# Designs tried in a protein design chat: VH-VL binders against q8ixk2r445to577. Part 93

Target 1, 133 residues: q8ixk2r445to577
Amino acid sequence: FFGMLQNKGLTDYCFDYNPPDENQIVGHQVILYLCHGMGQNQFFEYTSQKEIRYNTHQPEGCIAVEAGMDTLIMHLCEETAPENQKFILQEDGSLFHEQSKKCVQAARKESSDSFVPLLRDCTNSDHQKWFFK
Key: E = the ipSAE of ESMFold2; O = the ipSAE of OpenDDE; V2 = 0.75 times the mean of E and O plus 0.25 times the DockQ between their complexes.

## First folded at step 3 (VH-VL)

Design z26 (framework fv_zigakibart; at its last look DockQ between E and O 0.07; V2 from the best seeds 0.00; counts 0 for: pae E 11.2 > 2, placed apart)
Fold by ESMFold2-Fast, scan of step 3:
Structure z26 (fold): chain C 133 residues (1-133), chain A 120 residues (1-120), chain B 107 residues (1-107)
Amino acid sequence: as target 1 above (133 residues)
Amino acid sequence: QVQLVQSGAEVKKPGASVKVSCKASGYTFTSYAMHWVRQAPGQGLEWMGYINPYSGNTKYNEKFKGKATMTSDTSASTAYMELSSLRSDDTAVYYCARDAYSSGFYFDYWGQGTTVTVSS
Amino acid sequence: DIVMTQSPSTLSASVGDRVTITCRASQSISSWLAWYQQKPGKAPKLLISKASSLESGVPSRFSGSGSGTEFTLTISSLQPDDFATYFCQQYNSYPYTFGQGTKLEIK
C-alpha cells in the first residue's frame, strides 16, 4: 500500500509528517492534517516488514513508538525493522502495534480538539480505522 | 511569496447577499485550509469557519451555520464566502486567512480584508 | 466557548520601553495560543504560535510565554513600528476564539 493514510472517523484527516526543522527530519511527532491529495508530507508506504515509511527524504524515515509511550514519532528505518516500528494493518482497517498490543487512534491531543495519531486500547471505533487513498 | 487578494468593498441593503472572493498565489492552493474571520467596527476578531480546497469540505462556527457559505474554485485558486440575509450587524471587515499547517488551527497569512457595509 | 480576555485594553508606552500584554483563557488551553499584530487599516500578522514559538521574520524583541490559562506577550524594547493592536487566539478548542485586543499607543 502506498498513498495518503486517511482516518475513517475523521473523514477529512490524513497522517501527516511536517517536521519544524528541515535539517533534522527525524525525532518529531507524526500529526493529522486535512487531506490534500498531493504533497510530500502526506504520502506513506506500508511495507512487507509492517513499517509505515516516509519516503520523501533520504535516509528514509519509519514511524515508531517508544516503549511506554503512546506518541508516533519518526525514526530512521533499519535494514531489519525493529519491533517498535511494526504496525499490522488489519482487514477491518485497524492499525495494530504488536509490541504494545495497542491500536493507532485519531485521538485528542491532550484536552484539545486537535487530533494526532496515538496508541490506545483497541476498540471498534471508526477513529481507529485507517485506509490508504 | 504567499499572497491572498480579496475582492473590493461592498455596500448592501438589509436582506441582500454578498459574496467575497479571496485569490491565492505563491503556494499550492489545495494543500492548506482557508479560513474566514470577520471584524466588526471597534470589535475583536471572530472565526467563521474554514474550507479544505482539496476536498471542498467545510466546518462552520455554529453562529454562522445557515448564514455563511464557503466554496472554492481550484482552477482559479480562489476561495469564496457568501453571506445571506444581511443585517446591519453584519457590517464588518471580512478576512480570508491561510491555515498555518499544524495540528491546531491558527493563521499564517491573511488577505487585506473586504469591507461590507449594510445600510438602508 | 472558551473566552479570551486581554489586559490592558489600551496601553500607552514610549519607544525603548519594555511592555507586557496579558491574555487569560476561561479554561486551560495548554500552549495552544497564537499572537497577532494588527496596524490600523491592515490585516492581522502572525507573531507567535504555540504560546512561545516566534514566527520567521518577526523581530527577536517579541517573545511569548505562559501555559494553561495565563499568557504574556512581551516587547523587550519598543520600536516605533510596534504601535498596533495585539490579539491572542486560542486554538485548543472549537470554535477558535480571539481576545478583544490590546491597543498599544504612543505615550
Scores: ipSAE 0.619, ipTM 0.873, lowest interface PAE 1.6, mean pLDDT 91
Fold by OpenDDE, look of step 4:
Structure z26 (fold): chain C 133 residues (1-133), chain A 120 residues (1-120), chain B 107 residues (1-107)
Amino acid sequence: as target 1 above (133 residues)
Amino acid sequence: QVQLVQSGAEVKKPGASVKVSCKASGYTFTSYAMHWVRQAPGQGLEWMGYINPYSGNTKYNEKFKGKATMTSDTSASTAYMELSSLRSDDTAVYYCARDAYSSGFYFDYWGQGTTVTVSS
Amino acid sequence: DIVMTQSPSTLSASVGDRVTITCRASQSISSWLAWYQQKPGKAPKLLISKASSLESGVPSRFSGSGSGTEFTLTISSLQPDDFATYFCQQYNSYPYTFGQGTKLEIK
């Protein structure tokens, strides 16, 4: 699967990554932004290694969850996907992070009008449902 | 301040169509989805769907697919809902309501409502 | 569709009373619940979001609690301005659905 990764509940919001430096794409947080279908910052790929890959730049980035965190951060992809980069996009649309045993949820950033994907306990909420468009 | 002002009451015959307007002010119109909710006389509230004025995308309650058509005019900061093939059971007050957090949540501001009466 | 059931449908109370309205969901909705107040001839007014978050400008005598399938709206000390119909609304899943309402009347 590839394209815009869109949330079902927070309709018209997609995974978005726009690093400050295109030559240094790792270390920043993935956010949610209105789906616009323009540019490369909303293009992701779900791979056979269970990665969510940001492959519009070289080197390629993969979404990871750092220890003790609930945010999605861009890391470099590895030849073998590390455990903290493994996600299961399930048939019901839930995006499950294997290592943390939590689900990716669209959430409002505190004290902000911005939105971000965060790890939360898995529920049947449409805010935890995702699909590629 | 945020305001949603709807068009006036409508009286229609069965089979006719009606288009209700909702003019928004006091905020960036394209930054928030606009929902529509109806309330039949003496009844509860029923969610019909919403439009995202930014993208033009719509989300309908399956119950109202084919009945309601939601559109928007960004230049006029106005949302529209058209009801077709009106029946007596379409008689209700129709509200536009702003999504509190852009799209897909709850409703923080409401229009004053538009009464649509369908009678022979 | 998720069915929201409020209880009671009608509630009679006096000024100063502590009143509680319940909303039950046919399936878990986590904390994705809002409460509204509606007076005759007026549009609903948002009171509480995310089950327990009081909206700005809403009196502190209003509070919300619950998660999963059972939720409550509480008015600690009923005021004359509080007599109205109250609705819960889930936004866990589409289609969004409301409770049938609870009419709070003066005794």
Scores: ipSAE 0.317, ipTM 0.811, lowest interface PAE 1.8, mean pLDDT 93
Fold by ESMFold2, look of step 4:
Structure z26 (fold): chain C 133 residues (1-133), chain A 120 residues (1-120), chain B 107 residues (1-107)
Amino acid sequence: as target 1 above (133 residues)
Amino acid sequence: QVQLVQSGAEVKKPGASVKVSCKASGYTFTSYAMHWVRQAPGQGLEWMGYINPYSGNTKYNEKFKGKATMTSDTSASTAYMELSSLRSDDTAVYYCARDAYSSGFYFDYWGQGTTVTVSS
Amino acid sequence: DIVMTQSPSTLSASVGDRVTITCRASQSISSWLAWYQQKPGKAPKLLISKASSLESGVPSRFSGSGSGTEFTLTISSLQPDDFATYFCQQYNSYPYTFGQGTKLEIK
């Protein structure tokens, strides 16, 4: 799958990546922003290795979760996907992170009007449902 | 080559409405959100909201809800903003601005501005 | 709303001067900040995005720095074309807000 990765519960919000320097894409947090489908900030690819790739530059970025953390951070993709970069997009739309055994949920950033994807215990909430468009 | 060309200046009486147009060229109109920003005389810039011309979705700054209505015509590559129930403090220059494709939420191309004057 | 405060409001300088304009956010905006130049009777022009990334065609004498709440626009050697009003804009959170502007005048 490729395109905009949208949240079902937080209507019209998509994964978005806006690093301060497009040539240094590693280490920044993925956010949620209104889906606009414009430019390359909201273009992601779900691969056969269960990666979520940010395909705007070479080398490509892959979404990862560092041990003990709940935030989604951009890392460089590797030839063989590391365990912390593996997500299962389930038939019901849930996005499961294998290493942590948690699901990606749309959440409000503390003391902010902004939203971010965070790992949370898996539920049937629409805020944990995602689809490509 | 990207250009945003706005409609001409308007002089209106209090209580009237005005519809400002912003015609886009040099890019795929439906691939970029169009924002509206106002600048009152001698003052700074205020973000008013945007329209996504692909989906028709809009988001308004709460300050301008009920005042501004944003629409678009994809076949004409044109965005519109209508101001209703005009008052003298609506006097300003109104800009359309394209959402930047590489990072979003800041504006890489701007229209020339449309002066709206509300006077009795 | 995130309040963006610029200083100074007016800056007088000569061609060749190094000038610095500051922008302070009322809360952290990470690096989600843009700078614009506006000449009289003209629309704003984007100079810098992501606090420090120069837009294509912007002269290298312009630079931006900062993160969190404190940001700086620097012109290393002022040219006649640089006399204008400068605005910062945060795009961390709705509503997107601008600083009040800094007018850069010829001394």
Scores: ipSAE 0.007, ipTM 0.559, lowest interface PAE 11.2, mean pLDDT 86
ESMFold2 (binder alone), look of step 4: mean pLDDT 93; pTM 0.946

Design z27 (framework fv_zigakibart)
Fold by ESMFold2-Fast, scan of step 3:
Structure z27 (fold): chain C 133 residues (1-133), chain A 120 residues (1-120), chain B 107 residues (1-107)
Amino acid sequence: as target 1 above (133 residues)
Amino acid sequence: QVQLVQSGAEVKKPGASVKVSCKASGYTFTSYAMHWVRQAPGQGLEWMGYINPYSGNTKYNEKFKGKATMTSDTSASTAYMELSSLRSDDTAVYYCARGHYSRGDYFDYWGQGTTVTVSS
Amino acid sequence: DIVMTQSPSTLSASVGDRVTITCRASQSISSWLAWYQQKPGKAPKLLISKASSLESGVPSRFSGSGSGTEFTLTISSLQPDDFATYFCQQYNSYPYTFGQGTKLEIK
């Protein structure tokens, strides 16, 4: 799949990555913001290796779970995807992170000015359901 | 230079409909949500809802569901808000306002406002 | 819905005064609050976002503080251009709601 990764519960919000410095494209938090037509920040590829890739910059970035945290960050893609970069997109739209056994949920964190995708216990909430458009 | 320019004042009778326009310039129209806020005479501000001009998706305040319809025309960089079945308590100034990208849903630019008066 | 209550509804002050306007939320909104200034016949203008972040181009005499349920807007030395109505807005939850407004007028 390739496109804008949108949340069903937080209607019209998409995965968004806009690094503050073009010389440091990794290590920053992935956010959620209103889906828009400018594809450079919001276009992602879901691969057969269960990665969510950001192809706008070179080298390519891959979404990863931040070590010891519930947040998602941009990391460099590896030749073999490490477990913290693997997300299972289920038919019901859940994004399951197998290493933690948690699901990606659209949420608001006080330390962030934006909505963010966070790891939470899996529920049947629409805030945990995602699709490409 | 970001600008939001709204259509002129309207005077309508009860039961009529009115459609207010908001023409955006100075930025990429599809990259920001367009919100609508009303202000009754001598009263405070009331959020009506927003439209995402890229997707056409809308979010309404429950008070305005079935009363207000928000649309947009990407080629003209114009957002619209239509009110149906007008009543005297719909008399207000209607503003369009741009949602701030990536820093929350506060409004960094506002249209000048469109006065809608409903009277018999 | 989250109810936003401002106090006072009307405040009379003189140029050079320090004025404070309070905004209270019926439930916690963390720091998800903005302040706007509105002059008669004109659209509102954003002053402060995220409770305390001053917008570019807004004079430094304006400041915001607070979190949770109680917030304040302070003007450290009132200028003639500051006589206006001020509104707070929460953007923690839909529907977004505004306070009723505080009218700052000449004493």
Scores: ipSAE 0.083, ipTM 0.734, lowest interface PAE 5.5, mean pLDDT 88

Design z28 (framework fv_zigakibart)
Fold by ESMFold2-Fast, scan of step 3:
Structure z28 (fold): chain C 133 residues (1-133), chain A 120 residues (1-120), chain B 107 residues (1-107)
Amino acid sequence: as target 1 above (133 residues)
Amino acid sequence: QVQLVQSGAEVKKPGASVKVSCKASGYTFTSYAMHWVRQAPGQGLEWMGYINPYSGNTKYNEKFKGKATMTSDTSASTAYMELSSLRSDDTAVYYCAREYYSKGDYFQHWGQGTTVTVSS
Amino acid sequence: DIVMTQSPSTLSASVGDRVTITCRASQSISSWLAWYQQKPGKAPKLLISKASSLESGVPSRFSGSGSGTEFTLTISSLQPDDFATYFCQQYNSYPYTFGQGTKLEIK
């Protein structure tokens, strides 16, 4: 799949990546913002290796979760996807992060005043259901 | 710099409709939600709703459903808010306001306001 | 709907005073609160977001604090340019709601 990755429960909000500068694409948190599809900040590719790729800049970025963390951050893509970059988009729309055994949820983090995707225990909530549009 | 320029003051009779415009410049119009907030004379601020100019999707405060209609013209970078079946208690200053990208749902940029007066 | 209540509704003060304005939410809004300043005939201006985050270009004499249901805006040393009406806004849930405003006037 390719396109804007939208949340079912938090309607009209999409995955968004807007790094501080174009020369520093790695290490920053992925956010959620109103779906607009502009600036290429919201266009992602879901690959056969279960990666969520950000193809706007070179080198390409891949969404990852570091061990013990609950935030989604941008890493460099690798030739073979490491486990921390693998998300299973399930038939019910959940995004399951296999390494942590947790699901991606649309939420507000207390240290942030925007909506962000976070790893949470899987609850089958609509806030944990995603689709490409 | 970001600018939101609204249409001029309107005087309307009860039962009429009014359409207020908000012309945006200095940013990509479709990348930010445009919100509408009104303020009755001597009173506080009341959030009416927003429009996503990219999708055309709207979210209304329940109080304004069926009364306010929000639209946008992306080629003109202009948002509109139309109020129907005007009553005297719709007399207010109407503001358009742009939310802050990636920071959430507070308003960094505001239009100058459009005064709508409803009187017989 | 979340009801936002400000106190006082009107506050008289002198230049140099420390001024505090309180905002209370009818239910917990965590830290999802913004403060605005509005001068007569002008649109509101954002001062503070996320209860305590001072916006760029806003003088450091302004500060915000609080979480949950009780929030405070403080002006440490009032200047002539600060006489205005102040509004709090919650953005925890739709519909977004504002307090009724606190008018800060010259004593």
Scores: ipSAE 0.140, ipTM 0.733, lowest interface PAE 5.3, mean pLDDT 88

Design z29 (framework fv_zigakibart; at its last look DockQ between E and O 0.06; V2 from the best seeds 0.00; counts 0 for: pae E 10.5 > 2, placed apart)
Fold by OpenDDE, look of step 4:
Structure z29 (fold): chain C 133 residues (1-133), chain A 120 residues (1-120), chain B 107 residues (1-107)
Amino acid sequence: as target 1 above (133 residues)
Amino acid sequence: QVQLVQSGAEVKKPGASVKVSCKASGYTFTSYAMHWVRQAPGQGLEWMGYINPYSGNTKYNEKFKGKATMTSDTSASTAYMELSSLRSDDTAVYYCARAFYSRGEYFQHWGQGTTVTVSS
Amino acid sequence: DIVMTQSPSTLSASVGDRVTITCRASQSISSWLAWYQQKPGKAPKLLISKASSLESGVPSRFSGSGSGTEFTLTISSLQPDDFATYFCQQYNSYPYTFGQGTKLEIK
């Protein structure tokens, strides 16, 4: 699966990554933004290694969750996907993070005006449903 | 700089239709939803809905479903709002507005407004 | 829908006065509240977002506070340029809704 990763509940919002330096793509948080089809920021790929790759730039980035965090951060992809980069995109649209045993939910941070994907306890909320467009 | 320029004032009779335009410049048109807000004389502001110019997806306030139709022309960087079956209570100033989503869904940029007057 | 109620609807004040207008939400909107200033014949101008965040270019005499259901906009020392109508807006959930407005006029 590849393309824009769109949320069902937060309609018309997609995974978005816009690093300050296109040549240094790691270390920043993945956010949600209006789906606008600009591939350099909103193109992702779900791989057979259970990675969510940001592959519009080289080297390729993979979404990871750092220890103790509930945010999605871009790391470099590795030959063998580390545990904190493994996600399961379920048939029902839920995006499950294997290591934390939590689901990715579209939400707003209390301290931020932006919308972000956050790890939360898994529910049947449409805000935890995702699909590639 | 972001600019939203709307079409001129309209005077219509009841039952007619009107199409208001909002030409955008100073930013990537397809990267932001265009919202519409109306303001009846002496009244507050009412959010009508938005269109995503890239996907064509729309979200309407239930109050305006069937009344308002939002479209866009990406080649012209222009959003359109069509009002059908006009009634006197559709008389209002209609604004297009762009939200800055990364900073929340409030409106930093507004068109100058288009006055639509419905009278027999 | 979330109903936003402003008070007062009209407020008369003099230059130099401290004025406060309030906005009440029918249910909690957390801090997702914006304040706008509108002058006759003009589009609304964003003043404050997230209940208390002052927009760039807005004078420091403007301030916002509150969370949940009760919010306030304060002008510490009213200036001639401040006489206008003010609106609150919640963007906690769709449909977005505005207060009915507070007209601030010169006494």
Scores: ipSAE 0.021, ipTM 0.699, lowest interface PAE 3.4, mean pLDDT 91
Fold by ESMFold2-Fast, scan of step 3:
Structure z29 (fold): chain C 133 residues (1-133), chain A 120 residues (1-120), chain B 107 residues (1-107)
Amino acid sequence: as target 1 above (133 residues)
Amino acid sequence: QVQLVQSGAEVKKPGASVKVSCKASGYTFTSYAMHWVRQAPGQGLEWMGYINPYSGNTKYNEKFKGKATMTSDTSASTAYMELSSLRSDDTAVYYCARAFYSRGEYFQHWGQGTTVTVSS
Amino acid sequence: DIVMTQSPSTLSASVGDRVTITCRASQSISSWLAWYQQKPGKAPKLLISKASSLESGVPSRFSGSGSGTEFTLTISSLQPDDFATYFCQQYNSYPYTFGQGTKLEIK
């Protein structure tokens, strides 16, 4: 799968990565923004290793969750995907983070300026359902 | 230098339709939603909805569904808002507005407004 | 829909006065609130976002506070240029809604 990763419940919002420095790809939070095809901010690849890659730049970035955190951040991809970078995209559209046993949900977080994907207990909410388009 | 320039004032009879334009410049048109906000004379502001110029997808305030139609022309960097079956209580100033990228839907940039008057 | 109620609807004040305008939400909107200034015949101008973040170029005499359901806009020392109508807007939930406005007029 490759393309814009869109939320079913928060319609027309997509995964977006907009780091302040284009030459420093790592360390910033993944956000949600209205789906658009401009530039490279919204194009991701779901790999056979269960990674969500931001591979429009070098070195390649992979979405990860740090221990104890509920936000998704960009890390460097590794030769073998570490557990904190593995997400299972399920048939129902749920995006399950294996290491934490939680699901990615489109939400509003006070500490963020925008809508963001957050780890939450898995539910059958459309805000936890994702698809590539 | 973001600029939103709207079409001129319109005077219409009840039952007519009106189409207001908003020409954007100074930014990538398809990267931001264009919102529409109405203000009746002496009254507050009312959010009507938005269009995503990239996808063509729209989100309407329920009060304006079936009344307002939002479209865009990406080659002209222009957004449109059409009102059908005009009534006297549609008399208002109509604004287009654009939010910041990824900061939430509050509006830094506004068009100058288009006055629509509906009278018999 | 979230209803935004401003008080007072009109306020008379003199240059140099400290004035406070209140905005109340019918349900919690966290800090997802903006304030606008509007002068006759003009589009609204953004003053404050996220309840308390002063926008670039806005004079420091303007300040915002509050969270949840109660919010205030304060002008510490009124200038002639400040006589205008002020609106709050919530952007927590669709549809986005505005208060009815507070008209600040000269005494």
Scores: ipSAE 0.418, ipTM 0.832, lowest interface PAE 2.6, mean pLDDT 90
Fold by ESMFold2, look of step 4:
Structure z29 (fold): chain C 133 residues (1-133), chain A 120 residues (1-120), chain B 107 residues (1-107)
Amino acid sequence: as target 1 above (133 residues)
Amino acid sequence: QVQLVQSGAEVKKPGASVKVSCKASGYTFTSYAMHWVRQAPGQGLEWMGYINPYSGNTKYNEKFKGKATMTSDTSASTAYMELSSLRSDDTAVYYCARAFYSRGEYFQHWGQGTTVTVSS
Amino acid sequence: DIVMTQSPSTLSASVGDRVTITCRASQSISSWLAWYQQKPGKAPKLLISKASSLESGVPSRFSGSGSGTEFTLTISSLQPDDFATYFCQQYNSYPYTFGQGTKLEIK
């Protein structure tokens, strides 16, 4: 799959990556932003290695979750996907992170009106359902 | 087939305004941004900005803020660009162009261009 | 703004020649560069995206290379149809910017 990764429950919000320095794409948090379908910020590829790639820029970035954390951050993709970069997009739309055994949920960032994808215990919430558009 | 058909050439006096149209066909109009690019006589290409016809959001090259206004009519599958307070150095060919949304914004499809001539 | 500078501004060549046009970015643009061909009175035509990816229907004598700040467009055996003006465009970041153009003329 390639496209905008949209949340079912938080309507009209998509994965978005907009690093402060376009030459340094590693180490920043993935956010949720209003889906607009333009530019390089909202297009991701789901690969056969279960990666979520930000491949509209080189070098390619892959979404990861570091041990003990719940935030999705950008790492460089590797030839063989590391465990912390493996996500299963299931038929029901849940996005399961293999290493942590948790699901990606749209969440409101504490003390703000902004939204981010975070790992949470898996539920049947539409805020944990995702689809490519 | 993707087609972008622009309105015809315009001759205007300084101080007037002009509205150029770009009618799209062969694809879902609201799924792709429409960009505008100008080319003054004997000069290079200059990106002016875009409109997202889905949301109505626009982004302008800073050089053209206050000069250009980009709009769209989704029921007519048509994008518009209005130039205000025309000066002789606004004389140029103006192109609409559709970006390829899945791999960044380079222009796969172009309108035929609209010549705007500003002379007294 | 990222300034794109092409060289040469004008290039004279004969049918059958190998020609190279260069484009330099004022900052790294990785590989987010496109090349266009434009003939008089016509809209630009996309030739290459992502620095080196040939657009469908473009003859294989066209090739692109480079990354970072320096890029080249090469025509391996010039044909009569190739006499035109060529532009590079970066799409790494807004505002998108074009090189000033290289006019390829018959010697």
Scores: ipSAE 0.008, ipTM 0.546, lowest interface PAE 10.5, mean pLDDT 86
ESMFold2 (binder alone), look of step 4: mean pLDDT 93; pTM 0.948

Design z3 (framework fv_zigakibart)
Fold by ESMFold2-Fast, scan of step 3:
Structure z3 (fold): chain C 133 residues (1-133), chain A 120 residues (1-120), chain B 107 residues (1-107)
Amino acid sequence: as target 1 above (133 residues)
Amino acid sequence: QVQLVQSGAEVKKPGASVKVSCKASGYTFTSYAMHWVRQAPGQGLEWMGYINPYSGNTKYNEKFKGKATMTSDTSASTAYMELSSLRSDDTAVYYCARDYYSRGYYFDYWGQGTTVTVSS
Amino acid sequence: DIVMTQSPSTLSASVGDRVTITCRASQSISSWLAWYQQKPGKAPKLLISKASSLESGVPSRFSGSGSGTEFTLTISSLQPDDFATYFCQQYNSYPYTFGQGTKLEIK
């Protein structure tokens, strides 16, 4: 699957990665923003290794969750995906992070002007349902 | 240079409909939500709703559901707002305004406004 | 709906004055507040976003502060070009709502 990763509950919002420095694409938080169809900062690939890959820059970025955190951060992709970079996109649209046993949920971060994807206990909420468009 | 250019003033009779246009230029039309805001004479600003030009999805202020219809034409980079069953209290200036990317949902660019007068 | 109330509704001032406009939300909106300036016959112009972030091209005499339910817009030394109506807007939740406006007029 590839394209814009959109939220079912927050209906017009997509995964978005827009790092402030073009020369440093890793280490920043993934956000949600209004889906715009231009690709680029909203274009992601779900791979056979269960990665959510950002292909806009070299080296390629992969979404990861750092130990003890609930935010999704851009890291460098590895030849063999580490466990913190593996997400199961389930048939019901849940995006399950195996290492933490939590689900990705659309939420608003008060310290930021943006909506963000966060790791939360899995529920049947539409805010935890995702699809490629 | 970002510009939002709206259609000209309209004078309508009660019961009629009016369709206001907002032509965008200087940016990628589908990358920003377009909002509509109303201002009655001598009154404050009232948010009506928005359209996402990429998806066509709309969000209305409950007060305007069934009264206002928002649409867009991506090939023309134009957003539209239609008011039906006009009454005298629909007399107002109607603005289109662009959603600001990545810094929240306030309005960084506004159209010049379209005056709609409902008069017998 | 979140109700936004501005104070005062009308403010008379002279060039060179420091003026302050207050905006109150009926419930907490964190920092999700913008300030706009509107001159007669013109569209509103964005001045400040996220309560305190001054927009590019806006004179430094304008500043914003506050969080939660109480916010202020300050003009440190009023200029002739500043006589206008000012509006606050919350964008914490739908529907977006505006204050009733503060008309700043010549004393």
Scores: ipSAE 0.023, ipTM 0.649, lowest interface PAE 7.4, mean pLDDT 87

